VH-VL binders against q0atu2. Designs and how they scored, part 193

Target 1, 119 residues: q0atu2
Amino acid sequence: MLDKKARIRTSREYRNVFEKGKRLSGRFLIIYYVENALDNNRFGFITNKKIGMAVIRNRIKRQLRAIVREYQGQVKNKHDIVLVARAGIGKSSFEGMEKDYIAIMKKAGLFARNANKID
Below, E stands for the ipSAE of ESMFold2; O stands for the ipSAE of OpenDDE; V2 stands for 0.75 times the mean of E and O plus 0.25 times the DockQ between their complexes.

## First folded at step 9 (VH-VL)

Design t55 (framework fv_daclizumab; at its last look DockQ between E and O 0.80; V2 from the best seeds 0.00; counts 0 for: pae O 2.4 > 2)
Fold by ESMFold2, look of step 10:
Structure t55 (fold): chain C 119 residues (1-119), chain A 119 residues (1-119), chain B 106 residues (1-106)
Amino acid sequence: as target 1 above (119 residues)
Amino acid sequence: QVQLVQSGAEVKKPGSSVKVSCKASGYTFTSYYMHWVRQAPGQGLEWIGYINPSTGYTRYNQKFKDKATITADESTNTAYMELSSLRSEDTAVYYCARTDEWYGYMDVWGQGTLVTVSS
Amino acid sequence: DIQMTQSPSTLSASVGDRVTITCSASSSIDYMHWYQQKPGKAPKLLIYDASYLESGVPARFSGSGSGTEFTLTISSLQPDDFATYYCQQYNDYPLTFGQGTKVEVK
């Protein structure tokens, strides 16, 4: 579970990431990210009805939160990061989502230099 | 019923300006971005820009930055696009289309507004 | 800017034909959509994220592709399918459409 401080909470905060941030696409995920003025990172999660029924969307969000929590200590600080679920994510495994997240975060340069868990 | 209804056709003289309206209904106006797309007679689609209706933040295709001004009025659930210094090459159908900003597909379109510029 | 080039620009076909439309990107992309437009009407979303059908789109439509080449296929053309088709990328700004492919009756 992510700490309350590590959550993007308002629509304005989410849209700041969309409007001002950089974007990278993976197989199952897209990330948007931007530096923030905090001492910590914040994460947000986006799904829509094309992803699936509410049960499926809730499962996907739960899985993505678990992945983010697993690697959050390796993420460079001071970033707001939004994970957007792509249409194909409902067919992915937890392992598939995890591999995709690692690849995208590496491409974005958001992992710390000594992120051995991802190597 | 989600709907975008645009203002009627306009006939304008070169050098004048025109303001096209796009009235939204059946959804929360500020929960989606509004895009503008042009289609010259017999031609394809060309993206002009978008607005975040909740803040007024805009992004433009650089080709239209000095031609188009996009605004929104939350009190009337209406987006506007103003075209300035009209020339005959500005003759086109202008569409509004809403998007879920994260996914970028335009799932609801207005009916289009024909702007004709002639002497 | 990412340029999207469709091929062919115009295609003459008969009911029952298999129709293939190609959309080529000037650089590698993996996030794009297809729209259908009939004369005098606004475009309609047809396929999202390259290969997923919008609600109400018949199964004879399919999309595929990755990198720089994407394909829209109609397996057996129907009278309702005579229209112009546009691809659109959502990888980078400005958003760009292909120039369109008009599918017309032979």
Scores: ipSAE 0.748, ipTM 0.899, lowest interface PAE 1.0, mean pLDDT 92
Fold by OpenDDE, look of step 10:
Structure t55 (fold): chain C 119 residues (1-119), chain A 119 residues (1-119), chain B 106 residues (1-106)
Amino acid sequence: as target 1 above (119 residues)
Amino acid sequence: QVQLVQSGAEVKKPGSSVKVSCKASGYTFTSYYMHWVRQAPGQGLEWIGYINPSTGYTRYNQKFKDKATITADESTNTAYMELSSLRSEDTAVYYCARTDEWYGYMDVWGQGTLVTVSS
Amino acid sequence: DIQMTQSPSTLSASVGDRVTITCSASSSIDYMHWYQQKPGKAPKLLIYDASYLESGVPARFSGSGSGTEFTLTISSLQPDDFATYYCQQYNDYPLTFGQGTKVEVK
């Protein structure tokens, strides 16, 4: 799992990202991101009932956390980033999610310049 | 059930102000953003702005920044929109509508409040 | 501002007809929603995120599209479907709606 300090934990923190951050949409994900005043990045994850049953939502969150964790070291520092699962993600493969994440993060310019990632 | 109930129709003189209310029930008021949308007679829909009831954060359509003031009272689960310096052009049905704080579709609407501005 | 243009503005059709409404955005968008509104009533969410039916919406409704072009389709028009339909973008502020498409009896 992600380190506690790498997690967005409070509702206020989530709302701050939504209200003050930028937004980009991919096929399966929406990312909201904003600079923070910390020395580390923090990640949040959002799903709703339209994604599917609780077991599905939990699976999606688990998969997204795994993806974020894998590429965490390649993300530019000092950002709060919230991943919002779009409705179609429930039918997506893990590889599809990962591909979408990478695409969005590249588009957002959030990956480090010399990031070496799976395309 | 989830519903939004708005205050009744208003008839106002030019130059006056009106405050429309929107009471939410059946869901957690602070978990959704409350939008206001205007519809002039025989016309389409115009977005006025929204409020995050949990923080009071608001965002306005530039067209209505000097016309509308949106507020919320968490203790009563009620959102408000005040229109100032009313003119005949402000005659319209005004709707409140909730959106998920992340996805942005307006899935529940109030029944609308007709505001008529006439000399 | 992102302008949303619907086609046609008015559509006359009969029960059982296949109806297609188009919404064109002035720039590429990721968030498209469709609403149905009947006279004297508030708009009702019909389709969200371009292609997903809101709960309780009949399966004869469908949505598709991406980028700047989106469509709402009613596979077989029913009496209850005569109404005005609006597309809406949530891609950028201010939020904007199409001018509406009135589906009326032929």
Scores: ipSAE 0.288, ipTM 0.817, lowest interface PAE 2.4, mean pLDDT 92
Fold by ESMFold2-Fast, scan of step 9:
Structure t55 (fold): chain C 119 residues (1-119), chain A 119 residues (1-119), chain B 106 residues (1-106)
Amino acid sequence: as target 1 above (119 residues)
Amino acid sequence: QVQLVQSGAEVKKPGSSVKVSCKASGYTFTSYYMHWVRQAPGQGLEWIGYINPSTGYTRYNQKFKDKATITADESTNTAYMELSSLRSEDTAVYYCARTDEWYGYMDVWGQGTLVTVSS
Amino acid sequence: DIQMTQSPSTLSASVGDRVTITCSASSSIDYMHWYQQKPGKAPKLLIYDASYLESGVPARFSGSGSGTEFTLTISSLQPDDFATYYCQQYNDYPLTFGQGTKVEVK
C-alpha cells in the first residue's frame, strides 16, 4: 500500500501532470511526470475498459501500486508521476510489469544515481 | 447514447469570424478532453487543438494559435471553436471529437460543420 | 512535428482481397491509432494503440508495427470497407495524421 501523501488523488491533480508533464512509453506502461513543489513524490494510476474487466483492472492497479512502493526509495524526490496502463498490460505477468516500470523510470532519468555511476 | 452535435453550416466573407458549437450528451462532459480537427475539401485531417472542459485549459497546434480560440461552457455541455480573420484557405469541415486524454484516441466525433469562406 | 506518411495514397481492390496500408513516421513513435472515414461522414476509431480493435470493429481488421513503420491490414475486404483510412500519432504535439489512403472499388 502507498501512504496517502504519496498518492495523486484529485482529477485536477492528475490532469496537471498530463498537461504540464513529460511523457515516456514502455511496453505495458506510459508515464507522465512533472516536478512538484512538495518535498515528496506522488503517484497516480490510470486504467480504462480497454484493459479488460473490472476485476482485471483492479488487479493491475494493486500490482502497480505494489511495484511503485517497492521501488519508491529509488525515485528522485519532488515528482508527480502518473502510470497509465496500456491495453496489453492485462496479458503481462507481474514480473513483466515490474521490469517495464524499472526500464521506463531509468529512461526518464527518474531513478536516483549513486556516486559510482557516470552521468 | 453518447453523441456530439455540431452547429450548422456557415458561409462567411474573408476577414470575418465564425464560432462553431459542439454539444455533448450521454456522458459526463468534464471527464473527457474535446479536440477540434479540420478537413479541407478532398483533403486529409488536421489537428487544431484541445480543451479540458473542467478547467478551460487549452493546447493548440502552433499553426492555428492565432486563428482558433477554443472554449467550453460546462453549464450547457458545449464546446466552441472561434475562427478569426477568415481566408478562403479556411474553407473546411470542422469536427469536434472527444478523447480520454491518457490514451489520445478520438472515440466519438461530431457530424462536422462546413465553413465556407468565399467572395 | 512528427510527419505521418501513408502508402499507398489510393488503392483499388476487389471484395475478398487482402489489403495492406502502411504508415511511416518521420521519427520513432510508440503510440498511434487508425481511423476509417466514409464519404460525407466523420472519422470512426478503428484501431487504438497500433494493434487493438475498437469495440464493434470486425475481426478482419488488424494492426501491427512499431517505431517508424505501422500497418493496417484487412484480411478479406467487404463492400463496407471501401473508405479512406488515416493513421494518427499520439507521441508528441501537435497531433498529426497521415494524408489518408483511399480504398476504392477495382
Scores: ipSAE 0.824, ipTM 0.917, lowest interface PAE 0.7, mean pLDDT 92
ESMFold2 (binder alone), look of step 10: mean pLDDT 93; pTM 0.955

Design t56 (framework fv_daclizumab)
Fold by ESMFold2-Fast, scan of step 9:
Structure t56 (fold): chain C 119 residues (1-119), chain A 119 residues (1-119), chain B 106 residues (1-106)
Amino acid sequence: as target 1 above (119 residues)
Amino acid sequence: QVQLVQSGAEVKKPGSSVKVSCKASGYTFTSYYMHWVRQAPGQGLEWIGYINPSTGYTRYNQKFKDKATITADESTNTAYMELSSLRSEDTAVYYCARTDEWYGYMDVWGQGTLVTVSS
Amino acid sequence: DIQMTQSPSTLSASVGDRVTITCSASSSINYMHWYQQKPGKAPKLLIYDASYLESGVPARFSGSGSGTEFTLTISSLQPDDFATYYCQQYNDYPLTFGQGTKVEVK
């Protein structure tokens, strides 16, 4: 789970990331990202019905939040980042999602240091 | 149930303007982006731009920046595209199509509006 | 801009044939869609995210590919499948389509 301050909460904030942000696609994830004027990072999570039923979508969101939390300290500060789950993510393992997240964040230049697990 | 209905065919003289409408029904108009795509006779599809009906934010293909103006009226669930300074090469079928914000596939299309520009 | 090039531009086929259409991107992409267009009608979403069938689309249609090369396959062509097919990238703006592949009666 992520702290309140680390989550994108309003539809306006999500739309800002979509409309002004850059987009980069990985195997199971698409990220949209933009610099913010805050002193912290914020994350959002998007799934749609093409991924599967609500129980699958909820599992995916839970697992993505856990991955983001694990690597939160490695993300360059002052960014709003929205993770969008691709249709194929429902068949992926937790490990597969994690590897894709690390790869896409590195490619986007959003990791400030090596992606090491939190204690 | 979900439907986009466009205005009827137009025949215009060079130098004039035309405004095409696209009326949405069966879904929440402000929850989807509205794109405009044209197709010249016997040719392929060409993307013009989109509008976010909830914010009024627009994005255009640079080629159409000075040609097309896209607007939306939430009170009537209608998107519009105005083409200015019409030339013969603007003769085409113009389509509206919706996407969700994040996935960008055009799952519902209008029937098309033929705009003919003749001397 | 990312250029999408389809091959072939036209193909002649008979009912029951296996049909393969290729779409090539000028830059690496990993998010694209396929549309079907019948004469006088609007395009219809066929395949989203390279390989997933839109609801109501028959199982004879399949998509595959990654990077710069994507393929649409019809395993056993039916009369309703004579149409023009378009690929579309959703990696960068402006959004771009392939020039289309017309599947016509042999």
Scores: ipSAE 0.479, ipTM 0.856, lowest interface PAE 2.8, mean pLDDT 90

Design t57 (framework fv_daclizumab)
Fold by ESMFold2-Fast, scan of step 9:
Structure t57 (fold): chain C 119 residues (1-119), chain A 119 residues (1-119), chain B 106 residues (1-106)
Amino acid sequence: as target 1 above (119 residues)
Amino acid sequence: QVQLVQSGAEVKKPGSSVKVSCKASGYTFTSYYMHWVRQAPGQGLEWIGYINPSTGYTRYNQKFKDKATITADESTNTAYMELSSLRSEDTAVYYCARTDEWYGYMDVWGQGTLVTVSS
Amino acid sequence: DIQMTQSPSTLSASVGDRVTITCSASSSITYMHWYQQKPGKAPKLLIYDASYLESGVPARFSGSGSGTEFTLTISSLQPDDFATYYCQQYNDYPLTFGQGTKVEVK
């Protein structure tokens, strides 16, 4: 799970990332991201009812947090990043979500070259 | 019932201003962005801008930056768009429409307000 | 600005026909939506995120595509479907719409 300081928690912080950040879309995920003035990265997660019932949305959020946690050491420091799940994500495998996350982060220039899964 | 109700048709002289209202009901007004879109007679849809009613933050299509002013009044759940220095080419039906923050689909639209600019 | 271009601008069709409308973006996009507009009425959301059917929209409507080429398909045209259809991108500001495709009775 991510520490409190690594989470985007307030509605104001989410709005800042959405309104001032860059946007990049993958197959199952959209990320919004902006540089912050902190010494660490912060992550937010959005799953809306277009994805499916609450049990599916809760599973997706849990899986996305696990993926972010596994790769947190590969992310360029000092960014606020919001992950937004696309409607089709409910039909994806965990591996499919993980691969999409890595691809998007690399394309955004937020992920180190030759980044490996944190074991 | 989620609904957006707009003010009635306006007939204005060139050089004047007009203020169109959009009254929201059936949902939490501050939880959705409010967009304005126009459609000249027999023409397609053209995006003007949006407001976040919870913060007052606005974003405009550069074409309308000095023409349109979008505001919101949380106490009445009403969004407004004011057009200044009206010209004949501003004759159009003006629509308000709501979106969520993340997906940007306009799922609920007002009925439209016809603004006619003529001498 | 991302330019959205629809093809055809108009098409004539009969009830029961399969109708396909295309939308081309001037640069690669991932996020786009389709709207239906009947004369004198506001647009109505049909398809969001290229391929997902909005609640309450008949299953005969479907969307597909990625990158720069997107399609809206009506599998068996009904009388209620004679309307103008618009695509819209949400990849960048300003938001832009296609010029519209008018589906007319043949």
Scores: ipSAE 0.038, ipTM 0.711, lowest interface PAE 6.1, mean pLDDT 87

Design t58 (framework fv_daclizumab)
Fold by ESMFold2-Fast, scan of step 9:
Structure t58 (fold): chain C 119 residues (1-119), chain A 119 residues (1-119), chain B 106 residues (1-106)
Amino acid sequence: as target 1 above (119 residues)
Amino acid sequence: QVQLVQSGAEVKKPGSSVKVSCKASGYTFTSYYMHWVRQAPGQGLEWIGYINPSTGYTRYNQKFKDKATITADESTNTAYMELSSLRSEDTAVYYCARTDEWYGYMDVWGQGTLVTVSS
Amino acid sequence: DIQMTQSPSTLSASVGDRVTITCSASSSIEYMHWYQQKPGKAPKLLIYDASYLESGVPARFSGSGSGTEFTLTISSLQPDDFATYYCQQYNDYPLTFGQGTKVEVK
């Protein structure tokens, strides 16, 4: 689970990231991201009805939060990042989603220089 | 049901301006972005810009930034596009179309408004 | 700007034919959609995110592709399918459309 401080919580904050942020697409995920004026990163998660029923959308959100939490130490500080699930993500494996997340974060330049160092 | 209804055809003189309306019904107006697209006679589709009716945020195709002004009125569920300094090459059918904020496919379109610029 | 180029610009076909329209992007994209337009009418969404069929669209329509090459296929052309088809990218601003492919009676 992500700490409360690491979550984008309000509609206004989501809109700020979408409207002013950069967009980058992966196989199963789209990220929208913008630098913030805080001391920490914040993450948001969007799943729309094209993905499937509420139970499927909620499962995807839980899996995405788990992936984000596992790699949060590698993410460059001071960013608001919204993950949007693309159509078809419901048929992906957890490993497939994880690989896509890593690839898109690296491509966006959001993983820190020391991403391979565990400390 | 879900509909976008546009104002009627306009015939304008070069140098004048025109304001086209797009009235939304059957859905929550502020939950979708509103895009404007034009099509010159016998030609393809050209994107002008969009507005987020919830925030008033607009994004324009740079070639239209000094030509088009997009606005929205939440109280009447109506989006507007004003074109200034009309020239003959602005003769086209102008469409409004909605999209969700994340995925960007235009699933509902207005019927189109023909704007003719003639001497 | 990302340029979207369709091939062919015009396609003559008969009812029952398999029709394939291609769309090439000048840069690798992950996000594109297909629309159908009939004379005097607004465009209609057919396929979103390269391969997903919009609700209410007949199953004879399908989309595929990735990177810079995308295709729209009509498995068995019906009289209602004679129209102009447009691809669109939503990868970067400004949003851009292909020039259109007109599918007309042979």
Scores: ipSAE 0.070, ipTM 0.736, lowest interface PAE 5.3, mean pLDDT 88

Design t59 (framework fv_daclizumab)
Fold by ESMFold2-Fast, scan of step 9:
Structure t59 (fold): chain C 119 residues (1-119), chain A 119 residues (1-119), chain B 106 residues (1-106)
Amino acid sequence: as target 1 above (119 residues)
Amino acid sequence: QVQLVQSGAEVKKPGSSVKVSCKASGYTFTSYYMHWVRQAPGQGLEWIGYINPSTGYTRYNQKFKDKATITADESTNTAYMELSSLRSEDTAVYYCARTDEWYGYMDVWGQGTLVTVSS
Amino acid sequence: DIQMTQSPSTLSASVGDRVTITCSASSSISWMHWYQQKPGKAPKLLIYDASYLESGVPARFSGSGSGTEFTLTISSLQPDDFATYYCQQYNDYPLTFGQGTKVEVK
């Protein structure tokens, strides 16, 4: 689970990231991201009805939170990041979502260290 | 029903300005971005910019930054685009179109407003 | 700016034909949409995110592709499908459209 402090909570906060942030798309994910004035990163998750029924959307959100939590230590600090699931994500495996997340975060320059480095 | 209704055709002289309106109905106005796109006679589509009605945030195509001003009035569910210093090359049909906050596809369009600039 | 180039610019076809329109981006993109426009009318969304049918769009329309090359296919052309088709990238600002492909009666 992600800590409450690591979650984007309000519509106002989501709108700030969408409008002032940079946008980068991957195969199954779009990220919007902007530097924040806090001492930590915050993540938001968007799934809409084009992905599928509520059961599928809730599963995707849960899986994305798990992926974000797993790699949280590699993300450059002081960012608000919103993950938007693309329509095709419902057909992806967990591993496919994970690989897409890693690829897009690296492309955005948001991973502080190379995942393959020992140190 | 979701609908965007634009103001009527305008005939303007070079050097003047014009303000086109786009009235939204059938959905929550502040939940969707409003884009403006133009199409010169017999030509393709050209993106001008967008506004987020919930915040007033705007983004413009650099080509139009000194030409177009996009605004929104939440109390009347109406978006506006003002074009200044009109020249003959500004003659075009101008469309408003909404996008959802996340995917950026233009799923509902206004009927278009023909702006003719001639002496 | 990302340039979107469509091929062909004009296509002549008969009812029942399989029609394929291509769209090439000047740099790799992962997010694009297709629109249909009939004379005197506003564009209509057909395909979003390269391959997903917009609600209410007939199943004869399909989209595919990735990177720099994308295609729109109409499996069996109907009279209602004679129109101009536009691709659009939503990867970078400014948003850009292809020049359009006009599908005309043969």
Scores: ipSAE 0.032, ipTM 0.698, lowest interface PAE 6.5, mean pLDDT 87

